# Ledger of designs, part 39: VHH binders against Rho GTPase-activating protein gacA (gacA)

Target 1, 338 residues: Rho GTPase-activating protein gacA (gacA), of Dictyostelium discoideum (Social amoeba) (q54y72)
Amino acid sequence: MGSSSSKSSSSVTVASSIDYKAKPTIDELGTSNYSGGLEVSKNLLDFNLGEKPCPLKSVVQDQFTISNSSKTKLKFHFEPLQPKEFQLSFSPTSGSLDKGKSKTIKVKLMVNQKINTNHKVVLRVEGGASHFLTVKIRCETGVFGVDPNTLEHVEDEGFRVPYILALMKRSLIDNGGLQQEGIFRLAGEQTEIKRLKEAMNRNDFTSSTDINTVASLIKIWYRELPTPILNSIPTEKIFYSTDIDECVQSAKNLPEPQKSLLDWLMHLLLMVSSFSDVNKMTAQNLAIVVAPNLYDVSSSNPMEGLVLSQKCVQFLHNVLSHKVAVHKRESVAYEVLS
Below, E stands for the ipSAE of ESMFold2; O stands for the ipSAE of OpenDDE; V2 stands for 0.75 times the mean of E and O plus 0.25 times the DockQ between their complexes.

## First folded at step 27 (VHH; framework vhh_7z1x_3)

Design le (from ka with S104T; at its last read DockQ between E and O 0.37; V2 from the best seeds 0.61)
Fold by OpenDDE, fold request of step 29:
Structure le (fold): chain B 338 residues (1-338), chain A 123 residues (1-123)
Amino acid sequence: as target 1 above (338 residues)
Amino acid sequence: QVQLVETGGGLVQPGGSLRLSCTASGFTFSSYWMNWVRQAPGKGLEWLSVISGSGGSTYYADSVKGRFTISRDNAKNTLYLQMNSLQPDDTAVYFCARGETRSTGYFFYWEYWGQGTQVTVSS
């Protein structure tokens, strides 16, 4: 009576990759010249400070040129900005540009308190596309927007990463962030984000009970890197790699410190996704909310921009899904061996 | 503080229609692209539609194209989603999300979300 041990092949349901094959390629998206007709010479305002800290209560100046490449006269205006931390002015604040004409915009900044931030300014064009400018303010040395190699590193669960990341992760975990519904999706309060960011820059951060703010700050940290993590991967590989193995291989081929930073992040997201029944943050959801912070590309075409965003999400989802699958297999193997 | 509040969800029969609203506060509403995203039970987030700040440009996912219409009233700081010909597979929590763009061009991502509104399509 030979007991045929039916090896129940536990089909580990490998999380299926997001199939975006049906989406138009960048090449199929015709160059519809929806160039809102206004061109901006630069979109980053650093006031020529370079690495020098922005002086407090002093006026610093920058300038850029706007050009009308449209067939008609364009009207433009800057949206009023009234932050408490700094005063920003544009001259002119509004105006019109004839076809083929250019205008120099002068920018004045006065910082009232120590802050490190990338502030977004909106240039509106009547009947056209809005432009976004980034105002870079660095009043002190900090842990955000700097070369990660210049930061103090620690060993965190087998990953060598900046100490601030380890602290944020610990704070997130210790305060129940892994089980929090919508973690990394729900944004922290802007005022609290600023406050904690400043504290971190001063090395005064230890922990926070505001887990959404901490999660936001993790995303912000990656987003504000001088070189986003995934920018080391050729754009074509991100865009055309639909296969999980290709994505994983691309991630593995990242140089340091990008590789370690990505691996650490993937491990954190793995932990979060393991509680997806509670926190409602699947690997896919996490990819949606995190991936854009790791990649800096854009298109002049909105539809292309959308597709690029989706491809970036797909890439990270594939990498994360693979990690989840591997972890599940390992866990099962340990259970069988124990 | 940026706030998005979805309303208009409910129970509807197959073939029915529903109009969702999202009221925005804490930012210049007309300056941002706005999105509808949904999450069906046991599934991930699915992008449905986006509308430009002025309302002049709209895009739709294939899954809802021809059935759903995105619109906005900037004077009321309100985003809308008209849903027609609803099917059981449209059952989901529907979120409005503010579209974040980059200074260098278009790259859509979402940092601010509403709490969502439940839409259930059943006989």
Scores: ipSAE 0.853, ipTM 0.949, lowest interface PAE 0.6, mean pLDDT 88
Fold by ESMFold2, look of step 27:
Structure le (fold): chain B 338 residues (1-338), chain A 123 residues (1-123)
Amino acid sequence: as target 1 above (338 residues)
Amino acid sequence: QVQLVETGGGLVQPGGSLRLSCTASGFTFSSYWMNWVRQAPGKGLEWLSVISGSGGSTYYADSVKGRFTISRDNAKNTLYLQMNSLQPDDTAVYFCARGETRSTGYFFYWEYWGQGTQVTVSS
């Protein structure tokens, strides 16, 4: 039920649909059509470190339990990993669980390089719902993947933000980024993104002429936050408000540092949209490419995931469109008053 | 290096048909949900359709449902959009985009886009 991949090979015969007006529940966000399978005791592996950094080149351990609540034996395996920056292992890596049984999965992590990341692990279950686990890796005080309050802040055009954001914005503007066609839509090269990100984490970054790589890294910075900035807004306000005033009010009600981080970003996007005749990036275009970086939700249903992403885009577009409208009214007022 | 290149655009009379192609390189094509998006002159991006990595699941925006068909050939690393019954309002630049997923599961974002191909519907 809900899943129609085998039957939806034609546009006319699409058998299932998602009610895009309905509010999501925890079951709909995580598992909407797969009840009674394998259960996982936690989805976050922080290695019992809390906010403490992971020691480099030392093994840290965590564990969780899996439980078979179904009436049949279940087979499971963790998808293989090809890590270069760290070693991650699960014991057992695969196996079977008889009905009603539980198993402790031991997890070992050794990090070889200074990195801060949230790594996705997929637990495949034969005949059941796949599970996504997040491995929190914070082995340094770099600028990506860390609590923003641990970073040096500066005043940038009335917004107090981490210095690295101000530096990336300066780099974009100084190198003609506001006039760059497709800015924020066109990604930088993967190897250059990785190289420049590592330089930023080492405090070796000043500027780059590679506009698309820097724009990508601004989005990555928000996407890799330990808590995405929009996740502090009630789910109902993100996914089910079509009222612009409600969306604007929800954004204003964000706690710090999320409010300052959002306001800074919206101002940057307003500047970009002001050049849309040249760069082709309207407020709507910017919302599409930026909004999903600001929120995260667990879903094992791909179509639900797509719908939620689109609703997140709608939310940010409402906030950004309001700022664009306010800016345009101020421009007209200046012409009349002068 | 991820690359997406759209081809197959052109001038078509109202009621006509076109098939767009998007050739992918630099990644495992079959592992990703792929999207078609368009941008009419002076307007924003409009999501049109999405297809799963295997091709088994498809979804369409209401504006194109029944007229457009998304498909893929994973052996050729190519995404397709068959567009039938074209109307003047279908005039736009058409982009393909790779669907990216979050660490917690299916929640899509779109980081990799092609440069687009122009479709013009006029007499």
Scores: ipSAE 0.667, ipTM 0.866, lowest interface PAE 1.1, mean pLDDT 83
ESMFold2 (binder alone), look of step 27: mean pLDDT 84; pTM 0.864
OpenDDE, look of step 27: ipSAE 0.696; ipTM 0.884
ESMFold2, fold request of step 29: ipSAE 0.507, 0.466, 0.513; ipTM 0.788, 0.776, 0.782
ESMFold2 (binder alone), fold request of step 29: mean pLDDT 84, 84, 84; pTM 0.862, 0.862, 0.863
OpenDDE, fold request of step 29: ipSAE 0.828, 0.847; ipTM 0.939, 0.943
ESMFold2, last read: ipSAE 0.536, 0.476, 0.549; ipTM 0.795, 0.694, 0.815
ESMFold2 (binder alone), last read: mean pLDDT 84, 84, 84; pTM 0.865, 0.863, 0.859
OpenDDE, last read: ipSAE 0.820, 0.835, 0.819; ipTM 0.933, 0.945, 0.937

## First folded at step 28 (VHH; framework vhh_7z1x_3)

Design pa (from lc with S104T; at its last read DockQ between E and O 0.23; V2 from the best seeds 0.60)
Fold by OpenDDE, fold request of step 29:
Structure pa (fold): chain B 338 residues (1-338), chain A 123 residues (1-123)
Amino acid sequence: as target 1 above (338 residues)
Amino acid sequence: QVQLVETGGGLVQPGGSLRLSCTASGFTFSSYWMNWVRQAPGKGLEWLSIISGSGGSTYYADSVKGRFTISRDNAKNTLYLQMNSLQPDDTAVYFCARGETRSTGYFFYWEYWGQGTQVTVSS
């Protein structure tokens, strides 16, 4: 008589729409106080030997420093990693750090299979905020998942951005992507995404008629950055900014290259939204489908993860809405002057 | 290829019920959170509900809580939305969307969507 433990399905109510008035505190979400905690000297572990691909089946090493800026002793541990493609180890894997003290963490990587990836590592701090590190592995040259500063840049409509973004945008526009219903919402085919991504990595991409694939690849490009562009904004400003002006100011205060990357993207989304009557992609819809690719603050709680995603969407929606409003005003002004 | 196909939309009177289905293919259905999202005429996308891969966890928007029920049959690769007590304001295109998460935990984004199914609530 096997006791079928009826796992009681827990239903939780979550906000369904962007609420400009919502001021949830991170504390209310049970997110660890981003207050005084562990500091990490770098959040990107790049094992690529400069311009050379990461070697296969060889151990490469890196190190970084963690520092306790809190008032108390901190305990930390790295979450276990079980990747198939590589072995990654931290030494020490766990430990304690007294107030005001620092510790060097040694990192060893062995790549077993040819891969280009940004693998996230979680450094947990007991009673504190978790840190996310990106392990960058490049076994081949590419334009995805790399430091944008290492890429060839061009001037695209007043924005300095990686050439690959400009190419994708051009391809999208030239093939009618601005008028395509569900653009950026509808995904390309996975096989085609992979194919074009590989072509881009080889610098063999010029254009594609598959606009959904190209749109997907734009989102993927941002998502695969070693550090998401919005992560340069203090978390509090992402989550607590309910005022459009505050969001806009936060976006304006981004460092380079994040600022240019965001501005370029906002301009593209502005163009797309201008055809919302045809493509059905309003500023809100675009924010919903794009914003989570620009930010990352993961939770162990699904509900919290959902709410955090929604807050990110709200932030981007505010920024994009402002741009739309400004553009409309400018357009009217030009019409009056012409 | 990841595919999501919504069905079950139609015209219904206020107070009526409708059951939507989303058939998934091209991926391990049970491994993903699944969502229902709608877009009413002249409005933006509205998230309605999410269900875990196992079906053990469900979350709802306040707008549909108590009226809508999300469920899934993993053996059939099908997501469902039972909609009861439908109102004119529920008129929308209803989309099924696969819930994506980050490698580090829950931070949802929706990369794969269906084409949607039209639900019209009218007298």
Scores: ipSAE 0.872, ipTM 0.954, lowest interface PAE 0.6, mean pLDDT 87
Fold by ESMFold2, fold request of step 29:
Formats: structure tokens, sequence, C-alpha cells
Structure pa (fold): chain B 338 residues (1-338), chain A 123 residues (1-123)
């Protein structure tokens, strides 16, 4: 079965002659897009799309064109750099360009650590002015404790949610989480939670066999949101209504993204509760361990704090119980019609 | 590693008494509010009682008020539940749970639980 091979033409090289703390000299501050010699099609390589953080340990690519508008052949090279926070490669790294010719330069970036920087790259031209490229990297927020609208979203079973949530759910299900006794109640080890959370923030997570750690991290994800998803609900509706239909209506009236985030979570909890004979996690049990992660209120009175936590549990239990009831009716209706 | 281990469960006759213990390790026990929670066969979790880190404040669910007493011994890292006047509907698995609060104030959530101890009230 035929195979295809590819050739790598460049990589990050060792830069031993460059003082990274030194200010550039006049020879190093050449004019961008200089029309008297070598021209570049863009001076900014933006690896932050403005809406999405730059992923850790994943290769991202860009390209630009260099053109020789002079009457002579020009030699060029990118000064080698070896920053420890990221790997940056140009292909080709060096070469010659005949008069009137253009060449495409392919750029690869892999960010290894959280960093927020504008990195200077120097393109040296023999017989012309040096050019400077700015590589803009924003990779410091990760996926926890951030506005969910800044994250990459995917469709997961009809819900549009941050990709990290879909990954965590797939990890739970693929590793037998729906049948795990005490799922969402039993916590992962604190050191393992920190390790996996850091991996997720570095975009270095695909799956884990540690069901309790991943379940803990789903709860932590919701708890660490800048604004918890239920805080948009009026206090009277969340704390003082015992009517199931009112609770369900309040949940349905949530704005996006809160509504999709809640609905996704409720669907996951519905699936967990459907295995409660094995995992021992009923809708009530799940509401107890999950609901307080979805709301925050400041109270200086411990008894008030406890009562408010219990009211939040009741609210979520009402919403989840309604979903269980709807699911049962739809399942019975399908069997009757089939 | 946070660990909570319940002991002291068993079979008792109606009207009897039993004392449960929860031994804590892997954290500063006196810094945390602690809870007792139970799950009867085929039912959901029922919160029973909470005690402050110092032991100075205690609160109870109406279903156990007057019959159950929560206490702690911080020198032994142990939480207790004294259960009196037990009835068949007190039959359950009993869990201790560490009370978590957010840095902004009191609003409790429960992340760390024991594996539980069985209490059976029958003749």
Amino acid sequence: as target 1 above (338 residues)
Amino acid sequence: QVQLVETGGGLVQPGGSLRLSCTASGFTFSSYWMNWVRQAPGKGLEWLSIISGSGGSTYYADSVKGRFTISRDNAKNTLYLQMNSLQPDDTAVYFCARGETRSTGYFFYWEYWGQGTQVTVSS
C-alpha cells in the first residue's frame, strides 16, 4: 500500500552570536518592506488569532513571500535563535533570490510554555538592509478560569461547547466512567488533578484512565469560570422557588453560552444517572456534588452559606429530574411507535 | 492525599445507639468544616450535620435534630457522630465529607468524601 514521504528543509538552529538582551544596532533596524532590495509580503506573523489561545506543544503554521526588486542576486538568511519557551522554524532558512524572483517562506511554531511575547526575527540580506519580523505569541491563559467565549468550540451530541469539555467527557466514557461507583462524588488525588489541569492548559491532554481526576476537573472547570453559569438567574428564582416548572423555565431562559454549558452538563449527568444501579449516583446525588460548582455568592454567615448551597442543590435537582422524566417519556414513545 | 475513613457501623436494634468515627489524613483537619451525610437503600444522599473547624458551631437536619450529635477531636484528626434512638429508617451508608468554601465567603461545596460505613437498624 503506497507510502508518501516528506522532506524537512529547516528547523530552529543554535544562535550563539546573538545577545538577546542587547538593543538592535542601526544595521539591525532595517526598513520593513524595503523597496530598494528584498521585500517581504508581511512583517507580522500572528499566531494568536485574537479569539483563541495559541495551543501548547502543537505545531501551527504561517507563510509569507520574499521578493527581489533589485537588479542583483540577493542572498538571505534568518538569524538562528534558540528560545526555550518555543520552537520557531523557517523553510528555507537561507538561500539566494535572482533579480525579479519571489519565494515562499514557510513558518512553523511550537510553543512549549506559557508565554505572552512579541518575538523579533532578523532576516539578513547580503547587499541590502536587514528586515525584522514580529512573531506575536499569546499563550498564557489556558482553558481553566477564562471566559468560555475565548475557547475553541465543537459540536458534542448537539451541544456547542468548549473543546476541552468534549475531551473530558470522551475520556470519562471511553474509560468506563458511566459505570464507576461514586463518579463525581469521589475526588481525584490533588497532585494528579494539578498535573492533568496543567496538561489541559498546555493543550497536552487527550485522555486519562483516572476517572475520578477527570470528573473532578469537569467540576473545577465550571467552578473556576469568571462568572459561574447559574449566576445569571435571579436570586428569587434560584434560592426561593420550590416549583419544578419554574426552575426548568429559569434554566431554559439562560443566555448563551450559559444555556449550552448547562444543557451539556445536564445531558452528561442524565447519562450517569441512568447507570445509578451500578455507579450509585442518582440525580439527587449528582445535584449535591455538582450544583455548588455552578453558583457563587458571598456570605459572612456560615449557616446562611449552607442554606444557600442546599437551595442551589434543590434547583439543579429539579432541572435534572425534569430531564430524566423527559428522557423516559421520549424513550417509551419511541418504542411504542417502533 | 486527602483521606477520610469511616468506622463504627454495624447492626443495632431499634432504639439503640451507635457512634461513628471518621479519621482524616492528608490535610490540616482543624481548618475545615466537616459533614455527615447518609444514603439509605434505594434513596439519594441526605445531609445530616456540619461542624466548624474548631468544633464551636454545629448544625443539624430536622430529621436527626435531638437524636444525633456531631463532634470532633482535632488532636486525633477524628470526626464523630453519636446516634441515639435509632429507628429502621436510619438504616443507611453513612459518609463523612469535607466542607469546602470559596475564598469569597461561605458557600459550601463537597469534594472529598469517605467510602462510608453501613448502619443497619433491625431486630
Scores: ipSAE 0.595, ipTM 0.840, lowest interface PAE 1.5, mean pLDDT 82
ESMFold2, look of step 28: ipSAE 0.553; ipTM 0.826
ESMFold2 (binder alone), look of step 28: mean pLDDT 84; pTM 0.863
OpenDDE, look of step 28: ipSAE 0.773; ipTM 0.918
ESMFold2, fold request of step 29: ipSAE 0.489, 0.572; ipTM 0.769, 0.830
ESMFold2 (binder alone), fold request of step 29: mean pLDDT 84, 84, 84; pTM 0.861, 0.865, 0.861
OpenDDE, fold request of step 29: ipSAE 0.855, 0.865; ipTM 0.951, 0.950
ESMFold2, last read: ipSAE 0.565, 0.534, 0.591; ipTM 0.816, 0.802, 0.833
ESMFold2 (binder alone), last read: mean pLDDT 84, 84, 84; pTM 0.862, 0.861, 0.864
OpenDDE, last read: ipSAE 0.862, 0.860, 0.856; ipTM 0.947, 0.953, 0.948

Design pb (from pa with S31D; at its last look DockQ between E and O 0.33; V2 from the best seeds 0.57)
Fold by ESMFold2, look of step 28:
Structure pb (fold): chain B 338 residues (1-338), chain A 123 residues (1-123)
Amino acid sequence: as target 1 above (338 residues)
Amino acid sequence: QVQLVETGGGLVQPGGSLRLSCTASGFTFSDYWMNWVRQAPGKGLEWLSIISGSGGSTYYADSVKGRFTISRDNAKNTLYLQMNSLQPDDTAVYFCARGETRSTGYFFYWEYWGQGTQVTVSS
């Protein structure tokens, strides 16, 4: 009873003994002036995913209730969120709540790149204590849809690239992919693409005899990057320049890792095009089927969207055609000197 | 399994007409924009035309505008290309391709193609 601060009982909390001669602290004055507060039905928002990983670029939703247990009307708002990695919204984002009333808050989340984090959200209450909520975000750790800098890299024919790309290229070449008619144009079956992609994400891939599925997954790997590699090039250089030299210079000016990723891909496509008499995939054909995987833009106008995709094809065709031309000149020079 | 099968190719004289068909299976045909693309001997792929899922919107490359007409019959899961005023440089393998879009809007890419049908325009 004297000077002890507290003891624990399972159903009750015993207040500590207070020295009545001591002046109250600022914290004690704050609590004595509080007339009540807002209650929250849950502090953790997991978007009904349970143990499932959070999908990328798809909306997931959750909800909770807020209740006013105080003697007065409360005004509330959620602090604005500014994270780059995801978009989070609350409906309503602000409002008031009469004494004794409750309100349902709907929550929407869209994750733009793979992350694992517990994000704190602040619910501000006018004249009362703030509430903190945890937004649980768990994305599957894998090789698709992630920042390439988070992946293991290897040197592959002088290019530094994620190991999974080197494995997919080796698989294509070892199984006769360079001689496969329609390679990169003909898709694998959707169920096989899904199965092999999941195996790659589990780090359970070394090779596959299914050439078209592996070729599809190389394109998917680039298409699913959080920032597609050509998006780092100024729009005017992609969409309004048809001059080959300007396109080549823009590609050379890419920052890392985009430059290495593009150069690696161009080398693979050069090898494919060198067998075009057999596989029927010229530089132009490869640009058509590959280039739109390297860029992302949204348009509500179908004609604009088509034109933009065709300009992206033209850009990559110019870069690839230049590489083909340089390769041919170097081959002729070697033969003359030998 | 997504499958696209082109038919209706053949030999035709200059100035003649030909109608190509592309039969689709393994997906909801009306949900997708569809394309015609061709590859002439020794040349690369040339995009020719695109049509919306409903058939309400069509677009053409300048090289075929006014001569070719794209259409579709969603009840039969079939895409068509009516080709008129054919010339020797229209000789090519003709492919249909399913138009893919990003989940938020229009930016087209092409993942599923048929094996093609040969059109030969000669005397």
Scores: ipSAE 0.633, ipTM 0.864, lowest interface PAE 1.2, mean pLDDT 82
Fold by OpenDDE, look of step 28:
Structure pb (fold): chain B 338 residues (1-338), chain A 123 residues (1-123)
Amino acid sequence: as target 1 above (338 residues)
Amino acid sequence: QVQLVETGGGLVQPGGSLRLSCTASGFTFSDYWMNWVRQAPGKGLEWLSIISGSGGSTYYADSVKGRFTISRDNAKNTLYLQMNSLQPDDTAVYFCARGETRSTGYFFYWEYWGQGTQVTVSS
């Protein structure tokens, strides 16, 4: 009479609804510092290119060493990365390391199209902490995907920002972008985005009549920064701050150049939102379409990822809403005094 | 070029049903999470639902949970939203939006949107 232990597969009822008010616990975000006993010799992969541009359609190689400093055998694997712009492979892709042992990981990269980016690669350790590696790809010199401090800066309406941002803003405004329905929501044409991006990288951009493309490029510029600007804010301040004043204070406490970059963007979005009756882009709508380009916190859980993105939106919405409110008060005061 | 085109909107009485469609082109449809978002008159954008590339995972906002069903036909490059028990508050422009993710995991943003389809719920 063999007692068939029916393993009740606890169907984790994946909650089918996102509670945007839910406070994800930092612990749930896998930031548990479980220092998995895996050590990585380097976390930046530049494929030994230094300052040389990455060749296209050619395989470049790098390597690093992983070491097990834990008391037990560790299993590891690299999460698959399937970008369209490049092919990246790790050898081995997975394996195990005994206590005190090390393994060399060989990395191959083939870039299919010109791109400047820092891609994160996740090295998972079973029962341990994940490691993040940065894959640095620089196929060209330009104004995208680079340290903003390396760019030419100008004073734009009281903000010190890269010249390319000022140009894009001017182009957007001069071509009626503030009144354009769906501005920053509607994407530009991919071919035009590529063309203008290349022109910008060559310092050969002046203006464009395709305002949606220019708006897209502003978002892309922020998104392609080596480090998203809001990542300088403690995670708990992004996700747990519900009060507008707290969000504003967090934004004010940003280091440079992130502070100026955010302030400039908020001013632009303020201008756009002032025409919300025409362009249909309220502060909230703008936060929805812009905020995710300013922050990066990834989860292995889609629901969590969605919640995190919404928290980022809420944070930016609070900051922008405050700015709108202040501007309205100042405008009214000016009218009364005039 | 990435294109999203919403259809199926119209006038419906309270308690009625509509099925919206979004036809996608210019990309591998099955590789992307897809979303429905709406904007009511005088209101901001409201996320409603998301579906995984394979269609195996779906999530809903509380406002539409139990009433709306998101689905997709990858062979037809089409996203659907079945809307039941419609109420006046469901009056809005409904948008289809492609879900973008980070390479390291899930963090969603929407780069590509349709022009939207008008849904009006009125007696």
Scores: ipSAE 0.675, ipTM 0.876, lowest interface PAE 0.8, mean pLDDT 87
ESMFold2 (binder alone), look of step 28: mean pLDDT 84; pTM 0.859

